VHH binders against Bile salt hydrolase/transferase (cbh). Designs and how they scored, part 17

Target 1, 323 residues: Bile salt hydrolase/transferase (cbh), of Lactiplantibacillus plantarum (q06115)
Amino acid sequence: CTAITYQSYNNYFGRNFDYEISYNEMVTITPRKYPLVFRKVENLDHHYAIIGITADVESYPLYYDAMNEKGLCIAGLNFAGYADYKKYDADKVNITPFELIPWLLGQFSSVREVKKNIQKLNLVNINFSEQLPLSPLHWLVADKQESIVIESVKEGLKIYDNPVGVLTNNPNFDYQLFNLNNYRALSNSTPQNSFSEKVDLDSYSRGMGGLGLPGDLSSMSRFVRAAFTKLNSLSMQTESGSVSQFFHILGSVEQQKGLCEVTDGKYEYTIYSSCCDMDKGVYYYRTYDNSQINSVSLNHEHLDTTELISYPLRSEAQYYAVN
Key: E = the ipSAE of ESMFold2; O = the ipSAE of OpenDDE; V2 = 0.75 times the mean of E and O plus 0.25 times the DockQ between their complexes.

## First folded at step 4 (VHH)

Design c07 (from d04 with L103M E106D; framework vhh_7d4b_2; at its last look DockQ between E and O 0.05; V2 from the best seeds 0.00; counts 0 for: pae O 13.9 > 2, placed apart)
Fold by ESMFold2-Fast, scan of step 4:
Structure c07 (fold): chain B 323 residues (1-323), chain A 120 residues (1-120)
Amino acid sequence: as target 1 above (323 residues)
Amino acid sequence: QVQLVESGGGVVQPGRSLRLSCAASGFTFSDYAMGWYRQAPGKQRELVASISWSGGSTNYADSVKGRFTISRDNSKNTMYLQMNSLKPEDTAVYYCAADTSPMYYDSDYWGQGTQVTVSS
């Protein structure tokens, strides 16, 4: 999985969801009066409306990623072998990992508010059900101004400021940031011969400033590649140009079927890519087999209602015949 | 500058009909879900009917379901509420609202309201 922020015509947030199995994902809107029930904290009977991609679970908005009507965004990404969920602590705010997205998005409007209110957060080891155990996750939380990373590890809860606006999978975020230093010489410009004055090395091609970018699908490599691509990206100052560029950035770290074997005969691939327009409240997505960009807009639905609104992902290939 | 202007209210006998209109200006009407709210004396304001941006989806409060019909004409920037089989309990000020989402605007936009009185 790779999640990014991007500023252009508007402010954008989105991710590639990389897995070996699809769970019939849907774009789901949780309206303001849908009762959000929590295991260990007070329920939210009135809250900000939320839009994001959910797993197919009968009567609960089990979000993979989402934004609220204030433009606050959050995505959960796989953190297998590193996530350490804790026991209940009466002196803390106890939230299960699957509740974090609706708990944050239902009540906070900015990363500043999130940082102020999660100082006593405790991510507790309580399963959704016997059939649905907890996913080992860490989270990217973003708004138009800044982003943070939330990780529950054996040493405790870690909240990191994220100056690059990128999150992938393992290992811990501070290691990802440190590793980025190894690539500080990379550039979108033609490099000077800094090898040695004693040999004339030539710039034989455009794009040589990017030599050394890791091309593999590992988490740390995708972090570096997404950061470089995002931070050097240019887009037209239009809605369509900015959304298009956002998906091109995610495309640079897309996982193709066949290149990442998880277990015998099963391969991880980018099931969907998403883009949230934080300013307009529009959720864009595309799937592996359907390259058409689809959109669901918060303002297209009345949000002072009590029932979930869900749209199955359009995943079947579609081609526009020009003749 | 956003404006919502309601019209069509009045006094009617029980069992009769009224059609409310809401004329919108100052925003892209065709891009927003719309709703009709009402506030009766001594009661909280409640949503009675809502309609999606395209008119493809509508929702009604249980108290008006089967009697009221919401519709919209995006070419005229106008939303309607057809109110049939009116009851004294429907007496209220009716408000047109655009569910603008705080992402673009700080709050829902409201009209000034139009009085509907169902005389017993």
Scores: ipSAE 0.293, ipTM 0.704, lowest interface PAE 4.7, mean pLDDT 90
Fold by OpenDDE, look of step 5:
Formats: structure tokens, C-alpha cells, sequence
Structure c07 (fold): chain B 323 residues (1-323), chain A 120 residues (1-120)
């Protein structure tokens, strides 16, 4: 998986969801009066409205990524082998990993608020159910101004400022950031011959400044590629142009079927890509087979309700026949 | 204009039953959770029962659990409270509300209330 922020016409947040199995994901709106139930902390009976992708497995909003009505966004990404959830601690705020998204988005309107309130956060090792164990995750949290990464590892809870606005999977975020130093010579321009003064080497192609940009599907490579693409991106100063560019950035690190075998002939692929407009409260998405950009807006629903509003993903290819 | 109009209140003897109705208008009834509150003289207003927009979820105060039943008909924009086995302690003004959060008493809409008196 890859999550990014992007500033253009508006402020955007989104992610690729890469996995080998689909759980019939839906766009789900959690209205302000939907009772959010938590295992160890007080329930939220009144909270900010939330929109995002949920698994269609339970009535509880199990979000993959989401945005609240204030523009605060969060995405959970697989962190296999690194995530370490803890035992209950009476002196801390105990939140299970599957609760983190609704807990944060329900209460807080900015990363600043999140930072203030997660100092005593304990990601407690409590499964949703016997049938639904916890996934090893870390999270990108972002608003219009900044982003952070939350990791629960063996050493404890880690909160990182994210200067690049990108998150992938393992290894740890600090290592991912450091790894970018290895690619400081990349450029969106044609490089000069700096190999040696003793040999004349030609610029024989456009785009040679990107030589060395990793193209594989590993998490570390995707991080570099997403960061480079994002930070050098140009887009029209329109909503449409910005959203389009956003999906192109994610497209640079999407996973095609057949390239990443995980087990027993199952392959990881980009099931969906999302883009949240933090200013307008609109959730955009496309799927592997449906290249048409779909949109769901918080502003088009009555948000003072108690029931979840869900929309199945439009995953079938859409063709426009010109003739 | 938003209106919530309660009806069905009255004076009854202990052990008897009453059925309250709340007729809603001026807003999308089916989008809101609804509830009944009551206020006895000298006491604070308290939640009696709440119901989700679809009617799929209900909540009751401990004092009325097993005796009262809240329901709604979205096609009629009406909420009901069936009150069985009434006790003198149930004497209060009963209010219809669109916001039924037990944690928040800042409901968007309130009815005028209907008097329920349980006395021998």
C-alpha cells in the first residue's frame, strides 16, 4: 500500500490499497450521531462525520482510510513484522488498532489536536473478533498543513513528523526517510556528465535524470518513487486537474496482477485508489478495473443521523461508446 | 417549520398502560434518531428511551427497561412509546426529541411535552 498527501488546487490525501483479497469494500459515511463503540475507552455518541473505505464484514465501520468533515485524514497500511501491539495499560488511553481511525477522526479536527491527545495512546492488542484478528498496521495522519506517522513497535509508540507526505509499508518510517538520501541525485532534468572528466558521455534520451529510480514493487522502492513523483508533480490549478494528477502519482506505484505472488497462487494488486479532498469533503476513488473516477461527498448526505451510509464500490469497467 | 407534537398522555392508575405518540413534521424524520425524555417536578430531564432512524436499535433507561417499548413508523413520521406497568415514579412530562444521545442533551428538536400522571 501507498499513501500520500498532495497540495495543489486544494489539499488532498489518498492511498493505494494493495492486497490479494477483496472484502467487498465500500465507501462508508459514519454520521455524527452514529454510536462509536470502543472496547476500553468511552464511546462516542456524538462526533465528527467520517467518510472512507470500509470492509464489508461487520456493521462496525472498519475503515482502511478515511477523512472527517474537518479534513483530517488517516490511512492504515500494512506493517508486517514490525507492528507490536501492547497489553492493556490502565495509565494510558487504550485503543485497539481497528478503533484508531474512528477514534481519531471522531474527535479531532487537525494533526495538532491529534498530537496533543496521543501522548498516552496505547495500541492495545485486542482483536475485533475471533474471526477478525488484528492486522499489523502503521498509519499516516494528515490535515491541510502537515502529516505524521504513527507506529507501534517493540520499543513503544513512535510518532514521526512526515516531511514528504508519503507512507508505504515496512520497514520503519525513519528508515524510509533516510533511504531517500540515496536518491538525492535524481532529477526531473537532464543531468550533466559527472562521471569523469576523462570520458565524454552523451545524453541520449529524455528523462535520464530519473535513472536509478527504483521500479520494483517493494515497499521501500514505492516510497522513493511515490515521493519523487509527488514532490515533482505539476498540475493544473483546478479540482479536476489536481485530482487527475493525484491518481497519476498513485498510478506510478500501483501493483498489477501477476507481479507480486504472496502465497498459493494469490497475487497482491491495487484493489482501489483513493483521493480525499480535504477542503470539500469529497472522497474520490477508482478501482483496478474501473478507471472512471467516482466521487462521494459528505455534503450530499444528512450527517445528523445514527446509521451508517454505505456505497458499494463501482468496480466494473465503464466504457463510453462514442459510436 | 420543524414540529414535534406529543399525544397520548393522561392520568392513569398504577399498573395501567399508556401509549404516547410523537408526530414529526418539517424535517426528514427518517434521518434522525428519536427519543423520549421525561421531567418530573423538581428533577432534571432524563432519557427514557431512544431509537435509531431505522428502528433497528433501541435504548432504555434502567428504570423503564422491560416495561416501556419505543418504536417508530417512518412512513407516518411518528414515534411511539408503549408504557406498561406504570408506576407513580413514572409521573412526569414526557418530551419527544430528535436527538437521543444519552451523553448530550442538546437535541436539535423538542416537542412541547405531554403530561403523564400515575396515581391511585
Amino acid sequence: as target 1 above (323 residues)
Amino acid sequence: QVQLVESGGGVVQPGRSLRLSCAASGFTFSDYAMGWYRQAPGKQRELVASISWSGGSTNYADSVKGRFTISRDNSKNTMYLQMNSLKPEDTAVYYCAADTSPMYYDSDYWGQGTQVTVSS
Scores: ipSAE 0.000, ipTM 0.270, lowest interface PAE 13.9, mean pLDDT 92
Fold by ESMFold2, look of step 5:
Structure c07 (fold): chain B 323 residues (1-323), chain A 120 residues (1-120)
Amino acid sequence: as target 1 above (323 residues)
Amino acid sequence: QVQLVESGGGVVQPGRSLRLSCAASGFTFSDYAMGWYRQAPGKQRELVASISWSGGSTNYADSVKGRFTISRDNSKNTMYLQMNSLKPEDTAVYYCAADTSPMYYDSDYWGQGTQVTVSS
């Protein structure tokens, strides 16, 4: 999985969702008066409205990634073998991982506010159900100004400032940041000859500043490639140009069927890609088989209501005949 | 610059009908969900009915289901509330509202209200 932030015409947040199985995913709006029930903390009977992609579970909004009506965004990314959820701790705020997104987005409007309110957070090991056990995750949380990473690991909860606005999977986020130092010499321009003053080496192609940029699908390589692509991106200062560029950034680390084996004959691939406009409250997405960019807008629905509003993803191929 | 203007209120006898209109200006009406609220003396304001941006989805308070119908005409920037079988408990000031609470509108836009009085 890869999640990014991007500042262009507006402020954007989104992700590639990489997994081996697609389940009837939906764009879901949780309106302000939908009762959010929590296992170990007080329920929220009135809260910020939330939009994002959920699993197809009618009883509870199980978000993979989401944005609230204040422009606070969060995405959960796979962290297998590294995530460590804890037992209940009466001295802490006990939130099970499937509750984290609605708990944060229902109450807080900014990363600064989140930071102040999660110092006693404990991610408890309580499954949604026997049929839906917890996924091992870490999270990118972002607003228009900044982003942070939340990781629950063996030694406890770790909260990192994220100066690059990228998250992928393993390993721990601080190793991902350190690894970027290995790429310090890369650039989007023709490099000067720094090999040795004793030999005059020539350029032979455009793009040589990127020699050494990793091209494989490992999570460390996707982190580097997404960071380089995002931080050097240019876009027209329009909504359409910015959203287009956002999906190109995510496209640089898209996973194709057949290239990342999970088990015999099963492969990880990018099931959907998303792009939230944090300023307009619009959730854009595309799916593996349908490259059309689709949108769902918070302001299209009256949010002082009590029932979830869901839209199935458009996942079938869509062609435009030009003759 | 945003304006919502209600009309069509009045005094009617129980069992009669009224139709409220809400004329909108100063924003792109067709991009927003809309709602009708009401407030009786001494009560809190309550949602009566709501309608999605295209008119494809509607929602009603239990107290008005089957009697009231919300609609909109995006070409005329107007929302309507057809109120049939009116009861004395429907007496209130009725407000139209645009849901502008997401991202870049920090507060809802409200009309000034129109009085509906149901009494014999």
Scores: ipSAE 0.110, ipTM 0.632, lowest interface PAE 5.8, mean pLDDT 91
ESMFold2 (binder alone), look of step 5: mean pLDDT 83; pTM 0.840

Design c08 (framework vhh_7d4b_2)
Fold by ESMFold2-Fast, scan of step 4:
Structure c08 (fold): chain B 323 residues (1-323), chain A 122 residues (1-122)
Amino acid sequence: as target 1 above (323 residues)
Amino acid sequence: QVQLVESGGGVVQPGRSLRLSCAASGFTFSDYAMGWYRQAPGKQRELVASISWSGGSTNYADSVKGRFTISRDNSKNTMYLQMNSLKPEDTAVYYCAADTSPFYYGSEYDYWGQGTQVTVSS
């Protein structure tokens, strides 16, 4: 998985969801009066409206990623082998991993507010049901001004400021930031001959400033590639141009079927890519087989209601016949 | 602490235009959604238009869609309502509203201005 922030015409947040299995994902809107029930903390019967992609399990919206009506965004990304959820602690605010997205987005409007209110957060090892164990996750939380990473590891809860606005999978976020230093010489410009003044080496091709950028699908490589692509990205200052560029950034770290074997005969691939327009309250997505960008807008729905609104993802290939 | 001050109301003939302004202080204006409501004598208060924290998303009541335009200038902490092709039925007190709740969000706005009178008469 790769998640990014991007500022252009508006402020954008989105991700590639990389996995080997689809769970009939939907774009789901949780309206302001839908009762959000939590295992260990008080319910939210009144809260910010939320839009995001869910797996529809037992009439509960299991959010993969989402945005609220204030433009606060969060995505959960796979953190297998590194996530360490804790036992209940009476002195803490105990939230299960599957509750984190609705708990944060239902009540907070900014990353600043999130940071103020997660000092006592404890991610507890309570399964959704007897048959559905917890996903090992870490989270990117973002607004228009800043982003943070939330990780529950053996040493405890870690909250990182994220100056690059990128998150992938394993290992811990601080290792990802440190590794980025190895690529500080990469450039979007034609390189100078810094090898030696005694030898006349030529810049023989466009794009040579990017020589050494990792092209593989590993988590650390995708982090570097997404950071480089995002930070050097240019887009027209229009809605369509910015959304298009956002998906091109995600495309640079897309996982193609066949290149990442998980188990015998099963391959990880980018099931969907998403783009939240934090300013317009619009959720954009495309799927692996359907490259058409689809959208769902919060402002096209009545948000003072008590029932979930869900739209199945359009995943079948679509071709526009010009003749 | 939180203060919303409306201006720009007045008496105008049908078919003319008015621009309302709402000056906000006491909160981080750029972080919160804003709206315009109106209330005519003996009638319920109704939402006229709303605008997201950045100005990137707007919503309008069916009765004003195509005639009114909501906008905001976050650098000046000010929200506007441009009202074109005014009709007698647009006569009402217009209120600026903000939702500045740091935790729970209800269906109702938290803070209101004092209102500005708009009268459309021939």
Scores: ipSAE 0.000, ipTM 0.110, lowest interface PAE 20.1, mean pLDDT 87

Design q05 (from p10 with Y103F G104A S107R; framework vhh_7pa5_2)
Fold by ESMFold2-Fast, scan of step 4:
Structure q05 (fold): chain B 323 residues (1-323), chain A 124 residues (1-124)
Amino acid sequence: as target 1 above (323 residues)
Amino acid sequence: QVQLVESGGGMVQPGGSLRLSCAASGFTFSSYAMSWVRRAPGKGPEWVSTISGSGGSTSYADSVKGRFTISRDNAKNTLYLQMNSLKPEDTALYYCAKSPGYFASGRYLPFDYWGQGTQVTVSS
C-alpha cells in the first residue's frame, strides 16, 4: 500500500490499496447520529460525519481509509511482522486497531488535536470477530497543515511527525525517512558532469536527474518513488487537473498483477486508488480494472441521520465508445 | 456487464441431494466474494452461504451448516452449492449473488447483482 498527501488547487489525501484479495469494498458514509460503539471506551452517539472505503461488513463501518467533514484524514496500511498490539491497560485509552479510524475521525478536527489526545492511546489485541482477525497496520493521519504516522511496535506506541506526507508498508517510519537521504542527489533537472573533469560524460537523455530512483515494488522503494514524484509534481490549479495529477502520483507506485507474489499463485496488486478532497468533502476513487474516476460527495447526503450510507465500488472495465 | 446464471435446481425427496451452479461473466470473478441467497414461498430473501474470492474462507447460515457446501472454480468463473440432506424447509428459489463481502450476513443484503434464480423443491 502507498498513502500520500498533496497540495494543489485543494488539499488532497489518498492511497493505493495493494492486496491479493478484494472483499467487495464500498464507499461508506457514517452520519453524525450513527452510534459508534467501542469495545473499551465510551461510545460516540454524536460525532463528525465520516466518508471512506470500508469492507462489506453488516452494520459496522470497517474503514480502510477515510476523512471526516472537517478534512481530517487517516489511512491504515499493512505493517505485517512489525505491528505489535498490546494487552488492555486500565491506565490508558484502549482502542482496537479496527476502531482507530472511526474513533479519531468521529471526534477530532485536526492533526494538532489528534496529537494532544493520543498520548495515552493503547492499541489492544482484540479481534473484530473469529472470521475477521486484526490486520497488522500502521496509520498516516493528515490534515491541510501537517501529517503524522502512528505505529504500535514492540517498544511501544510511536507517533512521528511526517514532513514528507508519504507512508508505505514495512519497516518502521524512521527507517523510511533515513533511507530517503540516499537519494538526496536526485533531481528533476539535467545533471552536470560531476564524475571527473578527466572524462567527458554526456547527458544523452532527458530525465537523467532521476537516475538511481528505485523502480521495484518493495515498500522502501515505493516510499522513495512516491516522495520524489509527489514533491516534484506540477498540476493545473483546477479541481480536475489536481485530481488527475494526484492519481498520476499514485500511478507511479501502482502494483501490477504478476510482479509481487504473496503466496503460491497469489499476487499483490493495486485493488483501488483513492483521493479525498479535504476542502470540498469529495471522495474520489478508481479500481484496477476500471480506470474511470468515480466520486462520492459528503454534501450530497443527509448527515444528521442514524443509518450508514454505502455505495459499492464500480470495478468492472468501462470503455467509452467514441463511434 | 455483469451476468449471473443459475442452474441445477429441481425436485428432490427429503434426504436427497442437489448441486447448484452459477455461471458468472462481466467481472473479475476471483476478486469478489460470492453468495447464495434463497427466497422461500411467502418469505423475504434469506442469506445461505458466502465464499471468499480465493475460496479460502466460507460461511454458512445456521440452518444449512453441515448439510451445504459452497465452492468455486475461478478458472471457469463458476460458483457451486452442494446441498445434502435436503429438508422441506429448503424449498425456495435460489439466487447467485455478487458479493455482499465474505463476512456479510444477517438482516441487510446489499448485493450488486442477483441472478435469475433456480427453483429447488423438496417434497415427500
Scores: ipSAE 0.000, ipTM 0.117, lowest interface PAE 19.4, mean pLDDT 87

Design q06 (from p10 with Y103L G104A L109K; framework vhh_7pa5_2)
Fold by ESMFold2-Fast, scan of step 4:
Structure q06 (fold): chain B 323 residues (1-323), chain A 124 residues (1-124)
Amino acid sequence: as target 1 above (323 residues)
Amino acid sequence: QVQLVESGGGMVQPGGSLRLSCAASGFTFSSYAMSWVRRAPGKGPEWVSTISGSGGSTSYADSVKGRFTISRDNAKNTLYLQMNSLKPEDTALYYCAKSPGYLASGSYKPFDYWGQGTQVTVSS
């Protein structure tokens, strides 16, 4: 998985969801009066409306990523082997990992507000059900001004300021940031011959400033490539140009079927890519088999209701016949 | 309570065909990816095939590609595995498996065993 922020015509947040199997994903809207029930903290009977992609589990919206009506966004990404969830602690705010997205998005409007209210956060090792154990995750939380990373590791809860606005998978976020230093000399410009005055080396192609970018699908490599691509991206200051560019940035780190074997005969691939327009409250997505960009708008729904609104992802290939 | 009941196994000659079925209950069937997993005596479990909740995406183990076809009928809460050109090596107990769900990301396994399995024996 790879999640990014991007500022252009509006402020955008989204991710590639990389896994070996699809779980009938849906775009789900949780309206303001849908009762959000929590295991160890007070329920939210009135809260901000939320839109995001969910796995469909009976009686509960299990978000992979989402945005609320105030433009606060969050995505959970795989952190296998690194996530360490804790035991219940009566002196802390105990939230299960699967509750973190609705708990944050239901009540907070900005990253600043989140930072003030998660100082005693404890991510507790309580399974959704006997059959559905917890996923090992870490999270990117973003608004129009800033982003942070939340990780529960053996040393405790870590909250990182994220100046790059990118998150991938393993290892810990601070290692990802440190690794970016290795790519300090990369540029979107043609390099000068800094090798040696004793040899006349030529710039034989456009794009040579990017030589040394890692091209593989490992988490750390995708972090570097997404950061470089995002920070050097240009888009027309239009809605269509910005959304298009956002998906091109995610495209630079998409996982194609066949290149990342997980188990015998199973391959990780980008099941969907998402783009949240924080300013308009629009959720855009496309899937591996259907390159058409689809959208769901909060503004097109009645948000003062008590029932979930879900739209199955349009994953079947769509071809426009020109003749 | 989740229940998965496999059927359709039996004895066939090499080159024969069988169609396995799995009747699912106790959960919203269309919301979960479903898999077939087999286990031969004395061997570990081997993943065979998976189908997404909508049926729009399928995947197969290299050992069965081109011979087996996974499908589902969400209106009937039933999963199928059409097995063609069967080989002696396909002899195993075949299990219908519900994916762990809750969140697709971070799961170590794409499946869990739920039923008794249905025996497929390919011999001359």
Scores: ipSAE 0.000, ipTM 0.141, lowest interface PAE 18.2, mean pLDDT 87

Design q11 (from p10, 18 letters changed; framework vhh_8k46_1)
Fold by ESMFold2-Fast, scan of step 4:
Structure q11 (fold): chain B 323 residues (1-323), chain A 124 residues (1-124)
Amino acid sequence: as target 1 above (323 residues)
Amino acid sequence: AVQLQASGGGFVQPGGSLRLSCAASGFTFSSYAMGWFRQAPGKEREFVSAISGSGGSTYYADSVKGRFTISRDNSKNTVYLQMNSLRAEDTATYYCAKSPGYFGSGSYLPFDYWGQGTQVTVSS
C-alpha cells in the first residue's frame, strides 16, 4: 500500500490498496444519524458524515480509508509483523483497530484536533468477529494543513508528524523518514558533473537527476519513489488536471500482478487507487482492471439519514470504442 | 531520427592533411560524446578518437596520437577530426558515431549509431 497527500487545485488524499485478495470493496457513505457503535467507548448517534471504501461486511462500515465532511482523511495500511495491539486499559480510550477510522472521522474536524484527543488512545486487541481477526495496520491521518502517522508497536503508541505526506507499509515510519536522507541528491533537473574535475562525465539522457531512485515494489522503495514523485509533481490548476496528476503519482508505485508473490502462487497487486477531494467532498477511484476514474460525491446525498449508502466498485474493464 | 553526415574525405599524398566534419541532427548534441572510427579494406572497424559532450575530454588511438585532433562546435552540432602527417596506413572509410552515455579516459565508448562514412585515401 501507498498513501499520499497532494496540494493542487484543491487538497487531495488517497492511496493504492495493495493486496492479494479483494473483499468486494464498496464506496460507502455513513450519514450523520447512522449509529456508530463502539466496543469500549460511548456510541456516536450524531456525528460528521463519512465517505470511503469499505469491505463488503454485513451491516457495518469496515473502512479501509475515508474522509469526513470537514475534509479530515485517514487510511489504514498493512503493517504486518510490526503492529502490536494492546490489552484493555481502564485509564485509556480503548478503540479497536477496525473502529479507528469511524471514531476519528465521526467526531474530529482537523489533524490539530485529532492530536489533542488521542493522547490516551489505546488500540485494543479485540477481533471484529470470531471469523474476521484484526488486520495489522498503521494509519496516515491528514487535513489541508498537515499529516500524522499513528502506529501501535511493541514499545507503545507512536504518533509522528509527517512532513512528507506519504505512508507505505513496513518498517516503522521513523525508519522510512531516515532512509529518505539517502536520496537527498536526487533532482528533477539535469545534473552537473560533480564526480571529479579529472573526468568529464556527460549527461546522455533526460531524467538523469533521478538516477538511484529505487524501482522495486518493497515498502521502503515505494516510500522514496512516491515522495520524490509527489514533491516534484506539477499539475494544471483544474479539477481534472489535479485528479489526473494524483493518479499518475499513485501510478509510479502501482503493484503489477506477478511481481510480488505472497503465498501459493498468489500475487499482491494494486486492487484500487483512491483520491479524496478534501474541499469538494468527492471520492474518486479506479481499479486494477478498470482504469476509468469513477466519483462519488458526498453532497449528492441526503446526509441527515440513518442508513448506510453503498456503491459497489466498478471493477470490470471499460474501453471506449471510438469506431 | 538521428542523422550523422560525415564529409571532408578525399585523396591526399603522404605527409598531407585533411579535416573531416560530422554534422549531427535529431538529438541534443551537447549531451552526447562523439567518436570517429575507421575501416580499411579487408580489416575490422577500429577506434580513432572520441570527445566528451562538453569537449573537455579527448581520447586517441595510439596509432594517431600527436597527428590527429578531435574537436567539436556545439553551436553548430558538428564534430571535427583534423588529420595531419597522414600515412598510407590511414587509408580507410571514416565514420562518426554517437555515444549513448559514459565516456572515460582511454576507454572505448559503446557507440550506438554510425553515419554513412567518408573515404580517405593516402597514396603516392
Scores: ipSAE 0.000, ipTM 0.073, lowest interface PAE 24.8, mean pLDDT 86

Design q12 (from p10, 15 letters changed; framework vhh_7d4b_2)
Fold by ESMFold2-Fast, scan of step 4:
Structure q12 (fold): chain B 323 residues (1-323), chain A 124 residues (1-124)
Amino acid sequence: as target 1 above (323 residues)
Amino acid sequence: QVQLVESGGGVVQPGRSLRLSCAASGFTFSSYAMGWYRQAPGKQRELVASISGSGGSTNYADSVKGRFTISRDNSKNTMYLQMNSLKPEDTAVYYCAKSPGYFGSGSYLPFDYWGQGTQVTVSS
């Protein structure tokens, strides 16, 4: 998985969800009066409306990623082998990993507010149900001003400022930031011959400033590639141009079936790509088999209601016949 | 080539302990939730314990809570089931199982791959 922020016509947040199997994902809206129940903290019977992609579970919105009506966004990304959830601690705010997205988005309007209110956060090892144990995650939280990363590791809870606005998978975020330094010489410009004055080396192609950019699908490589692509991206200052460019940035780190084997005959691939428009409250997505961009708008729904609103993802290939 | 190989079963007296191991290969072990199922003669297969990919979360069937402990060592690609205070009703073939994907705040995921099983017999 890769998650990014991007500023253009509006402020955008989204991710590639990379996995080997699709499980009936839906775009789900949690209206303001839907009761959000938590295991160890006070329920939220009135809260900000939330839109995002959920698992197909009837009784609770199990978000993969989402934004609220204030433009605060969060995505959970796989952190296998590194996540360390803790035991209940009476002196802390105990939130299960599957509750983090609705708990943050239901009550906070900005990253600044999140940072002030998670000082005593404890990600507690309580499963959703007997059949659904916790998944190992870390999170990118963003608004239009800044982003942070939340990781629960052996040493405790880590909250990182994220100046790059990118998150992938393992290892820890601080290692990802450090590794980015190895690529400081990469450029979107044609390089000069700095190898040695004793040999004449030629600029034989456009794009040579990017030589050394990692092309593989490993987490650290996708972090570098997404960061370089995002930070050098140009887009029209229009809604259509910005959303299109956002998906092109995610496309640079898209996982194609066949390149990352996880088990015999199964390959990790980008199941869906998402783009949240923080300013308009619109959730855009596309799936691996259907490149058409689909949208769901918060402002097209009655948000002062008590029932979840869900739309299954449109994944069937669609072609336009010109003749 | 996914392979799950169980070991550690055997015959034991009531009240004693056994430790089962499951050696996994052919997939990124730490990315998958794992579980132990058991099947007694003439009965349905039941999930007795499960563990998340990181090992940070565990689940137990009511029949084994307080007696069984599931754990994993991702550096060795191995999952364990420590079975204490064994009872005659724990007699079954125990199967190591792999989840097809994420649990919790991600995908909703039944277990879909099984090992060959290891017999546990608790003498009355």
Scores: ipSAE 0.007, ipTM 0.316, lowest interface PAE 9.4, mean pLDDT 88

